# Miniprotein binders against a2bj90, part 135

Target 1, 235 residues: a2bj90
Amino acid sequence: MSRSARRKTSALNTVLRVVEVFASIQGEGPFTGTYSVFVRLAGCNLRCPFCDTRYAWSLEAGKPLGVEELVEEIARYEPSLVVITGGEPLLQRHPLNSLVEGLESLGLRVQLETNGILPAPARDEQLWRVYHVVSPKDVPVRVPGAKLHPSWVDYARATGRAWFKFLVANEQHVREVAEYVAKLGIPRSRVYIMPLTPEKLDMKELLELHSRIASLAVKWRLNFSPRLHLLVQLP
Short names: E, the ipSAE of ESMFold2; O, the ipSAE of OpenDDE; V2, 0.75 times the mean of E and O plus 0.25 times the DockQ between their complexes.

## First folded at step 15 (miniprotein)

Design NA14 (at its last look DockQ between E and O 0.86; V2 from the best seeds 0.79)
Fold by OpenDDE base, look of step 15:
Structure NA14 (fold): chain B 235 residues (1-235), chain A 105 residues (1-105)
Amino acid sequence: as target 1 above (235 residues)
Amino acid sequence: SPEELLKELERVIEEIDETLEKVWELVAKALEAERRGNLKEAERYQREALELMRKAAELARRALELAKKIGHEELAEKIKQMLREIREYIELIERLIEIIRKARK
């Protein structure tokens, strides 16, 4: 490979398309309540009708940012956790590995949010070392083209660093999740159910929905994920 | 018969889903090629993914025609939405190809 090719491959590896960087509380999954910096990456391989971050679907919605600059920006917030989210962060897998390397070098914990369509990290990737919350979009709601890649089950078993978060609206959805995870051999301790929130719920309706889904979580012996940020009116 | 048209419609929708799954497999291969520094191969996989997405758009158009023929307006609107999404995926993959191409030059 010519020196020129190495320099140009370096640009792909060192630049992310970023929609936004902000500090908040992690509202969802196993790290709920954690003071976090969120890095929302641009581009998504899905068009979920219930997506609350539709503005991140286009790669053009993101600005190109250097990995080093982004690490410095994140570090200024002194986060307890760095949450990589977006549309689908793994569309930018290569520069994302570089970002993770930079963040880990500072001793920062990293958690990825992914829809699980793209393969889980390989052992030689920096992403192998971080936490993952996988949100399948094939069960119980079916988004066209969504299928959980089998490697996520293997990754979860091998590392213990993956959780699966499912959007549910009713008991039938919870049943479907329970059957799905049993079929895949995912331990129930790694499964979260989270309220599917339609647009335009008021706070009373939102609380009632949380209460119903939490009760179903107990009944079905699954973990419950709130949407804490919505409940406390944070980003 | 309306029942035969509905069965064909269901088959076409299933074929769209399968086509989209293959697209994401190709995108995954492209990302792996990028990781290995083979941008030429990455671009090839993304172009193959783009062709499959174009096929998915054609299938979605066929599904829409079938739904209209059956007179199922609600399903026709759902398919129209799916067709819009497929077009957005085409644009996404085109942009990914452009990014790779810029990095190769």
Scores: ipSAE 0.669, ipTM 0.845, lowest interface PAE 0.7, mean pLDDT 92
Fold by ESMFold2, look of step 15:
Structure NA14 (fold): chain B 235 residues (1-235), chain A 105 residues (1-105)
Amino acid sequence: as target 1 above (235 residues)
Amino acid sequence: SPEELLKELERVIEEIDETLEKVWELVAKALEAERRGNLKEAERYQREALELMRKAAELARRALELAKKIGHEELAEKIKQMLREIREYIELIERLIEIIRKARK
């Protein structure tokens, strides 16, 4: 029985529910402009009003893929960065750590995108060495049940491998973000504000919004994140 | 009495939000137990999360009744959406439990 239980744990550790794998440019955050392979994992613990990836919310949206197979598929793209996103990737934490181990063994750089509700990596997990872009959903517009886990701030300070990204539409939102990060002790150098695009905008409107939010970033001494992939019309 | 109903509605909505936060805390504990190979503990935490999420659904139905009684159309629609979201979270947790259960057998 014990031997059978160990085998089942290993099998659970080796399968991810994956919605899609594709190459593109990282359009957001500190790695903007990097040639990347995106791995979108299924399942989400939030229902954000402006989510662009609603099709990844259900765990059933994902196809079961073996971690080894996935590593090989990713490696064939020869990426400069592997972006793990979703839904909420940390819902599949155990096999995700296995994926990270495989990617690290090939020298591939990994970034994870998370809403930060589930805890930051522990020192003994493979995700500890990965870069993280954390997008809290309790400010400026609160999503019910969203609460940034306090460990993300500690992790960011201890490792320098986490940044915090916030969708904003106007200066009041930026003020709320600034107050939030100050209260939590998040350094400005780790904070990005990014244009909130609640509806499809034409290119002129999109550029105007980018200009306004970038100007606010300078005014408030925060980093600016574009949505570059939208501006250059990439997935 | 409409003022009393609105105050009760606000309390119920706050309780839903707090309940959802606790659900995700339990899911976090389940994921840590899973990572450490403690599948019995992982399943226990997920079942606690599921029970608490079902409580959130009950609270959301109560909030909807209150919003309708007050006649607050916009708030009632927001609560209907929240109830649909909670049902989707229930399905997520049920699937996570099934995955753990199959791995234990």
Scores: ipSAE 0.867, ipTM 0.932, lowest interface PAE 0.6, mean pLDDT 90
ESMFold2 (binder alone), look of step 15: mean pLDDT 89; pTM 0.889

Design NA15 (at its last look DockQ between E and O 0.60; V2 from the best seeds 0.00; counts 0 for: pae O 7.3 > 1.5)
Fold by ESMFold2, look of step 15:
Structure NA15 (fold): chain B 235 residues (1-235), chain A 105 residues (1-105)
Amino acid sequence: as target 1 above (235 residues)
Amino acid sequence: SPEELLKELERVIEEIDETLEKVWELIAKALEAERRGNLKEAERYQREALELMRKAAELARRALELAKKIGHEELAEKIKELLREIREYIELIERLIEIIRKARK
């Protein structure tokens, strides 16, 4: 059926493969503490050893949802922030731009989480106007194939809508991050260091790690990000 | 000599890393072509990315052979994991090609 096939290809352009949608608190980065709806997209172009969301790596982990339906579902939560995460959301770039358009038309604030391998938004993309938290996987431990696309630094400079977030466990990691951001010309005001939390810390260990990394952030004059959702036991 | 094997292993690992970086650059070009409505070009970049990822798998098998020859068990295990990851990337790219190919029909 030519008509049916054409409708299917059009739907694919407005369909996202989504692993989960849920409300919680943004626990990390510049919007920490904000009542948020999280949209986790399927598929990832990295296999980070410290990934908390390995179940989103495969594109097959997501189910297809229409963009318009998803916008309406998100809006019913009345979020203060919509966090688009994944896997790597930019692998589904075309329908993602459609989702952003729908969310912005309703006045909803949007933040994207990305590993930064795929380029920053172009000026004519809906993604150009949203906030981005970029987590490069070049440093402190390089993940094979990870290379921050240089356009993210240019985008951050041009728009002020991108921040860079790094998982660290100790001062050597912080030194490596500091050297990396200096080399790339990323201003300290745009850099967050965040505790690298092993899977099975008890609360005392978690608090001690937060204290240690926060102290390092002050020492190195970098922003500190908690993992607030872990501290308050939210998803 | 063990030193010559280690140097060759290091060269192969570097080539794997560079190849993976190029794969994602090609996927970025495919996504841009898709955004512009040029599905023929998008598929071309995706197929080129797939061929490079298959090359990365071949390089990973070579690296594993070298690691075993020098008896570096920890590195050999890391390379086995990398090879599994590369196979997952091949599956991802194959799925992306299927999506665009069907959209072009």
Scores: ipSAE 0.847, ipTM 0.925, lowest interface PAE 0.6, mean pLDDT 90
Fold by OpenDDE base, look of step 15:
Structure NA15 (fold): chain B 235 residues (1-235), chain A 105 residues (1-105)
Amino acid sequence: as target 1 above (235 residues)
Amino acid sequence: SPEELLKELERVIEEIDETLEKVWELIAKALEAERRGNLKEAERYQREALELMRKAAELARRALELAKKIGHEELAEKIKELLREIREYIELIERLIEIIRKARK
C-alpha cells in the first residue's frame, strides 16, 4: 500500500458521517432517565416503516466529522452517558471504534443503539467494552432483510453488556418475543419490551399505550422500556 | 391456478429475504476488511452485495407481477414498498463503494 493509501485509510478510520449531536435524557432501555449526549450517525441498512428518524437513512444526510473534534464536542456537554445511535451506527464500525476509544479515554460511558443485523463487537474492538441496546427488527415486527445476528447472543453472555429491546403493540407481540428469546437462550432480565408508537398518537393515547404494554411486561415477566422522551416532550 | 401463483409468490418472497440476509453478511465482511485496512477486499464485498441487491430488485419485480396476477392489491402495494426500499439500499451500497474507492485512490 502506498503512503497515500495509508493516509486515506486513516481518514476513513477517523471520520464519521454525523446527522446531529444533541443533549437530552435517554428515554429508552436500561439507561432511561440518564442525561445523555446523542450522536446520530448517518446511514441505515433498514427502511423500517415505523422509523422516526428516516432523515438519517442516507449516508448523505450526515456531515463528515473528525473523531477528535467530535470527542471534544461531546465532552463539552459533560454527559453522564454518550449514546451512539442513528440509522445503523455499525455501518461506520471502524471510525466508531476510534470514537469509542476517544470517549473512554475521557472516562465517558458509551451506549450503542443497534438493530443487531451486523455482527456484535469482537474482543479486539473498542466497541467490545461499551454497552449495547440491540433492537431486533425481525420479531415481532418483520422488517424485510432484518435478522438478528447470532453473535449478539454470544456477546451478551460473554460480557453482560447487551440488552435486547423489542417493539410491541399487543399481547401477541409480547408472546412472540417471549418465545423468541427463550429459543435463543436470552435471559428475560436482558429483555425489554417497548411500545410500538404509530405516527399521530396524542398524549392520552400514548399514555394508554404505555400503560397497556407495561402491564403486559409485568404479566410476561419482562422489562418495560418507556418512550420517556415522547412523554416528557424532549428530543 | 391462483393457488399455484400464490405458492410461487411465497417462494419468491422467501428468496428475497434470503438474498437480503446474504447482503448483510457481505456488508459485515466488507466492514471487517475495512477494519483490517484491506480496502480492495472491502470494495469487492460491497460490489458483491450490490449485485445481490440488484437480484433482490428483480425478484421483487417478479413478486409484484405475481401479486397483480392473483389480484392481491394489498400485497402488491407491500411489494411495491419493498421494491422502493431495495432501490434505496442499492443507492446506499453504491455510495459506500464510492467512499471506499475515493479512500483507495
Scores: ipSAE 0.018, ipTM 0.332, lowest interface PAE 7.3, mean pLDDT 88
ESMFold2 (binder alone), look of step 15: mean pLDDT 89; pTM 0.887

Design NA16 (at its last look DockQ between E and O 0.79; V2 from the best seeds 0.00; counts 0 for: pae O 1.7 > 1.5)
Fold by OpenDDE base, look of step 15:
Structure NA16 (fold): chain B 235 residues (1-235), chain A 105 residues (1-105)
Amino acid sequence: as target 1 above (235 residues)
Amino acid sequence: SPEELLKELERVIEEIDETLEKVWELVAKALLAERRGNLKEAERYQREALELMRKAAELARRALELAKKIGHEELAEKIKELLREIREYIELIERLIEIIRKARK
């Protein structure tokens, strides 16, 4: 490989397309309530009709940022957790591994949000070491092409660093989730159900929906994820 | 018969889903090739993914025609939405190819 090709390969591995970086509280999943820096990456392999971050779907919605600069920016917030989200972060897997390496070198905890369509991290990836919240879109919402990659189940078993978060609107959805995770052999302790929130719920409706889904979580012996950021009006 | 058309429609929708699954497998292979510095191979996989996405678009058009023939307006609208999504995926993959191509030059 020419020196030029090596430098350009280096650029692909060290530049992320980033939509936004902000500090907030993690509102969802096993880390709910944690003071976090969110890194929203650009580009998604889905077009979910219920997506609240549609502006991140295009790769062009993100600005190119160097991994080193991004690590420094994140570190300035003194986060208890770094949450990597976006459209689909794993579309930028290589520079994302470099980012994780940088963040871990500073002793920062990292959690990835993913739709689980792309393969789970391999043992030789820096991503292997971080926490993952996988949000399947094949059950119960059935977004086309959103099949959970089987390697996520294996990763969860091997590492204990994965959780599965499912969007649900009713008891039938919760039943489908329970059957799905049983079929895949996902431990119930790793499963979260979260309210599917339509656009334009008022606060009363939002609270009522949370209450209903939380009660179903107890009934079905599953973990409940709030959408805490919506309840407390944080980004 | 309307029943035969519906059965064909279901088959075409299933083929779209299978095609999309293969696309994401190819995208994953492309990403792994990029990691290894094999940008030529990465570009090849993305181009294969693009071809499959174009196939998915043709399948979605066929599904739309079938839904219209059956008179299932609601399903026709869902397929139109899917076709829009597939077109957006085509654009996404084209952009990924362009990024890789720029990195190779």
Scores: ipSAE 0.258, ipTM 0.669, lowest interface PAE 1.7, mean pLDDT 90
Fold by ESMFold2, look of step 15:
Structure NA16 (fold): chain B 235 residues (1-235), chain A 105 residues (1-105)
Amino acid sequence: as target 1 above (235 residues)
Amino acid sequence: SPEELLKELERVIEEIDETLEKVWELVAKALLAERRGNLKEAERYQREALELMRKAAELARRALELAKKIGHEELAEKIKELLREIREYIELIERLIEIIRKARK
């Protein structure tokens, strides 16, 4: 690679479009309860009807931040986990790999949240070694254009570093998820079901929905994910 | 006949969904090329993705025409929402192309 070509590649991998950086508790999935710093990247390749973070859909919602500056900012929080989320973080794949490299050099644990449409990390990517929570949007309620890339199942088998999380509202949804993961060969131990929360639930309704979905998780022998940050009113 | 129009509408809606899936496959190829430092190929894939997304918009307009001809107002509203979402995807891909072009210069 010539110096000019390397410089152009480096410019892409040194700047991320970032919506927000903040400390909170990871409220979902296998790392629920962990003191975390969240890095929300701009841009999304889906328009989910139930998206909590519509403000991150546009790439223009993000500010350009240098990767080295971002690593320093994250480190000042002294996080137990760095959660990279968005929109869809893999739209900024190249500079995202640079961010992961910087965070790993400081010994920071990283988790990526993705809708799984873009492929899983290759072995030569820094992202190969981080944890992933994949939220397919083609089941139980299909979002147009959503299709889980098949590489995520292979990646999960090869590395043990991916889990699959599904929003469900009722037992029919859980049945559809169970059929889907069985067809793809995703073991139950890697599957989380999580309450599909409509807008404007009061706390009583939110707790009742959590109880119902948790009971279904037990019945179907799947992992349950809360939306803990909603229950404790954290960002 | 109304039955033939509905069947055609269903075919067009399926084609929109398949077209969107293919757009994201092309975006994935662009991101791979970008990571490997091949910015010319990255831009080419994104421009192909943009062309396909514009085709998805055309298909959505066709689907809207069919829904209106059938008189199915609720379906027509859902297709209008899909068309707005496709326009936002066009903006996203256009912005991604600008980023690649800036890095190439």
Scores: ipSAE 0.844, ipTM 0.925, lowest interface PAE 0.7, mean pLDDT 91
ESMFold2 (binder alone), look of step 15: mean pLDDT 89; pTM 0.892

Design NA17 (at its last look DockQ between E and O 0.92; V2 from the best seeds 0.83)
Fold by OpenDDE base, look of step 15:
Structure NA17 (fold): chain B 235 residues (1-235), chain A 105 residues (1-105)
Amino acid sequence: as target 1 above (235 residues)
Amino acid sequence: SPEELLKEAERVIEEIDETLEKVWELVAKALEAERRGNLKEAERYQREALELMRKAAELARRALELAKKIGHEELAEKIKELLREIREYIELIERLIEIIRKARK
């Protein structure tokens, strides 16, 4: 490979389109309660009707940021965890691997949020080493074009660094999740159910919904994910 | 019959969903080609994805015409929403192609 080809691939690998960087508490999944820096990447391969981050759907919603500059910005917050989220972070897979390399070099833990449509990390990717919370959009509420890539199940088995988080509104949804994960051979210990929150719930309704879904989690022997940030009014 | 037209509209919507799945498979292949440093191949896969998205838009227009013909307003609105999403996906893929093209220059 010529020196010129390496330089041109370098530009793709060194710039991310970033919507926002902020510090908060991880409100969801296995790392709930962790002081985290959130990096919201631009662009999504879905248009979920229940998406709370619709402003991140376009790649144009993000500003181009260098990976090195972004690592320095993240490090200033002294996070206990770096959460890579957005639309779909894996649309920017190459510069994302470079970001992970930079963050890991500083000893920072990284968690990715993904819809699981794009393939899981390969062994030679820096992303292989990080934690993943996969949020399938094919069950129980099917979003058009959403299909969990099978490689995520294999990745979960191989590494133990993946969890699956499903949005649920009722017991029928929980049943569908239980059947789906059984069919795929996903261990129940890696499965979270989380309340599907409509827009405009008041705090009382939000708490009641959490209570109902948590009770269903116990009944169905699944993990429960809150939306803690909504409950405590954090970003 | 109205029932036959409804069934045809539902079939077309299913075909759109399957087409969208194939688009994301092509995007995945493009990303893999980029990983290997083959930006020409990556651009090819993204262009194939773009062509499928354009076909999905045509299918959505057809389904919308069917829904309007039977007077099914709710279905027509659902298809209009899907058509908006497809257009946004077209824009997404066009932007991905532009990024790759700029990196090749």
Scores: ipSAE 0.741, ipTM 0.876, lowest interface PAE 0.6, mean pLDDT 92
Fold by ESMFold2, look of step 15:
Structure NA17 (fold): chain B 235 residues (1-235), chain A 105 residues (1-105)
Amino acid sequence: as target 1 above (235 residues)
Amino acid sequence: SPEELLKEAERVIEEIDETLEKVWELVAKALEAERRGNLKEAERYQREALELMRKAAELARRALELAKKIGHEELAEKIKELLREIREYIELIERLIEIIRKARK
């Protein structure tokens, strides 16, 4: 490649469209309770009716930030975990790999949240070494256009760095999730069920829903994920 | 007949869903091409994805017409929402193309 072509490719590596960066606790999945910095990337390839981060759907919602600048901002929080989320972060795959490289060079642990429609990382990507929480949107209620890419199951088996998280409201949903993961060969140890919370749920209702879904997780021998940040009123 | 119109609307909605899946497959190919440094191929895949997404919008408009002919108000509202979503996906892909084109220049 000429110097100009390499420079143009490098420019793509240096900029991400970022909605917000903030410190909180990871409230969901296998890293629940961890002091984290969240990096919310703009753009999404789904329009889930239950999405609680609709403000991240458009790429225009994101501010262009340089990767080096972003790494420095994240590092100032001294996080125990960096959670990359969005929209759908894998839409910005190339510069995302650059961000992961920068964070790993500082020894920061990284977790990605994805809807799993775009493929799992290739072995030559920096994302290959990152933890992933994959939230398929084709069960229990299918979102149009959602289909879990089969590479995520292969990736999870090869690396042990992926878990699958499902929003459920009732036992019928749990049954559908159980059938889905069994069909795909996803071991129960990698599966989380999590309460599907309506937007206007008071604390009593929220706790009751957590209790019901946790009981179902035990009954069905699946992992339970809280929405801990909602229970303790953190972002 | 209303039954024939409903069956046709359901078939069109299934075609939209399949088309969306293919769009995201093409976007995945574009992202891989971008990662390999092949920006020309990345743009080509995104433009192919955009063409398919525009087809999905056309299908959604046809399904909406069918739902209105039947008088199926709930279905019509679901299709209107889907059409709005498809328009947002068109904007997403157009923006992705702009980013690639700017990097190519």
Scores: ipSAE 0.870, ipTM 0.935, lowest interface PAE 0.6, mean pLDDT 91
ESMFold2 (binder alone), look of step 15: mean pLDDT 87; pTM 0.867

Design NA18 (at its last look DockQ between E and O 0.65; V2 from the best seeds 0.65)
Fold by ESMFold2, look of step 15:
Structure NA18 (fold): chain B 235 residues (1-235), chain A 105 residues (1-105)
Amino acid sequence: as target 1 above (235 residues)
Amino acid sequence: SPEELLKELERVIEEIDETLEKVWELVAKALEAERRGNLKEAERYQREALELMRKAAELARRALELAKKIGHEELAEKIKELAREIREYIELIERLIEIIRKARK
């Protein structure tokens, strides 16, 4: 063995379990319409009944990829935004911070999607500088074990880099969301409501649902998020 | 009595939910320890999380037993689903421990 073989790079900060990497349009939240590369990480700490990415729940669904290799693959797409999603990406927090560092060194913008159970970034994390769309799962549909970590509200206020997104089907759901965000002190300007869409609604039904939820967003003075990728039939 | 069984079932379900919340708090501590390079501490927190998740699995089995005694078929089906989800969380935490253990070797 050579001396270099005695010191291997740790898998903890150089390897991610990745389900898929693909280019598309960010269809949701504050960056809707942005040409993006999506990196779907494996593993989730929830089993939401309305999840449409169940194939990412198990860590075994992901292939081990080196962070350095992944940065190079992402860069070849020339994205305007890199969206890190999953499962729950914060389960792979240490190598995720390494990925963010690599993407930042190339000047790439990064957005993370999270269910918010694990804490917001600390000031000394690379994740501190990226944008976050937080989707709490304890309202309006209550998922066992889901509880938004309070640090996300503090992080949003301190940095302006976090928004909170809720799937809603009707006005009762919107009322519950409004009550929830008021109790937690989340300002309305940081809140998005988004249509809870079944996978195979026809286009007319999709548009009608979008219209109804958008009208509720105006009525309740909340931001509206489409599911644009469904409307334009992109992944 | 059926009333006592239902109240006990409700109490067990609440305990499951509280236990799951505590598990994810321990996982958060493990991830922070991992980030700081404290792999011994990270593994300790994950093993504590695993022990609590196994407690949640036992509570789920008890909840299912109670739901069946009551004859509440819809609730029993939902508890079966929860029990399956908890087994998947055990697998997740076991995998996280393996990752830490390999990095420590």
Scores: ipSAE 0.877, ipTM 0.938, lowest interface PAE 0.5, mean pLDDT 91
Fold by OpenDDE base, look of step 15:
Structure NA18 (fold): chain B 235 residues (1-235), chain A 105 residues (1-105)
Amino acid sequence: as target 1 above (235 residues)
Amino acid sequence: SPEELLKELERVIEEIDETLEKVWELVAKALEAERRGNLKEAERYQREALELMRKAAELARRALELAKKIGHEELAEKIKELAREIREYIELIERLIEIIRKARK
């Protein structure tokens, strides 16, 4: 490989398209309540009708940022957790591995949010070491082109570092989730159900929805994920 | 018959979903090729993915025609939305190809 090819492969591996970096509380999943820095990456392989971050769908919505600079920026917040989210972070898998390496070198914990369409991390990837919250979009609300890649189930079994978060609106959705995870052999202890929130719910409606879905979680013996950030009006 | 048209419509929608699944498999292969430093192969996979997305766009047009023939307005609107999403995916993959191409030059 020529020196030029190495430099350019270096750029692909060291530059992320980033929409935003901000500090907040993790509002969802197993790390709910954790003071976190969020890195929202640009580009998504889905167009979910219920997406609250549609502005991140285009790769062009993100600015190119160097991994080293981004690590330094994140470190300044002194986070208890770094949450990599966006559209679909795994579309930028290579520079994302470099980012994880940098963050782990500082002793920072990392959690990835993914739709699970792209393959789970391989053992030789830095991403293998981090936590993953997988949000399938094929059940119960089917998004076109969404299918959970089977490797996520294997990854969860091998590492214990994956959880599965499902958006639900009613008991039928919860039933479908229960059947789906049973079929795939996903342990119920790794499954979260979360309220599917339509646009324009007021706080009263939002609380009522949370209450209903939480009660269903208890009934169906599943974990409940709030949307805590919406409840406490944080980003 | 309307029932036959509906059955064909369902089949076309299923074919769109299968096509989209294959696209993401190709994108995954492209990402793996990039990891190995083979940008030429990565670009090839993305171009193959782009061709499949163009096929999905044609299938979506066919599905829309079928839905209109059946007179199912609600389904026609859902298919129009799907067709819009497919166009956005085409743009996404084109942009990925451009990024890879720029890195190869």
Scores: ipSAE 0.422, ipTM 0.737, lowest interface PAE 1.3, mean pLDDT 91
ESMFold2 (binder alone), look of step 15: mean pLDDT 87; pTM 0.870

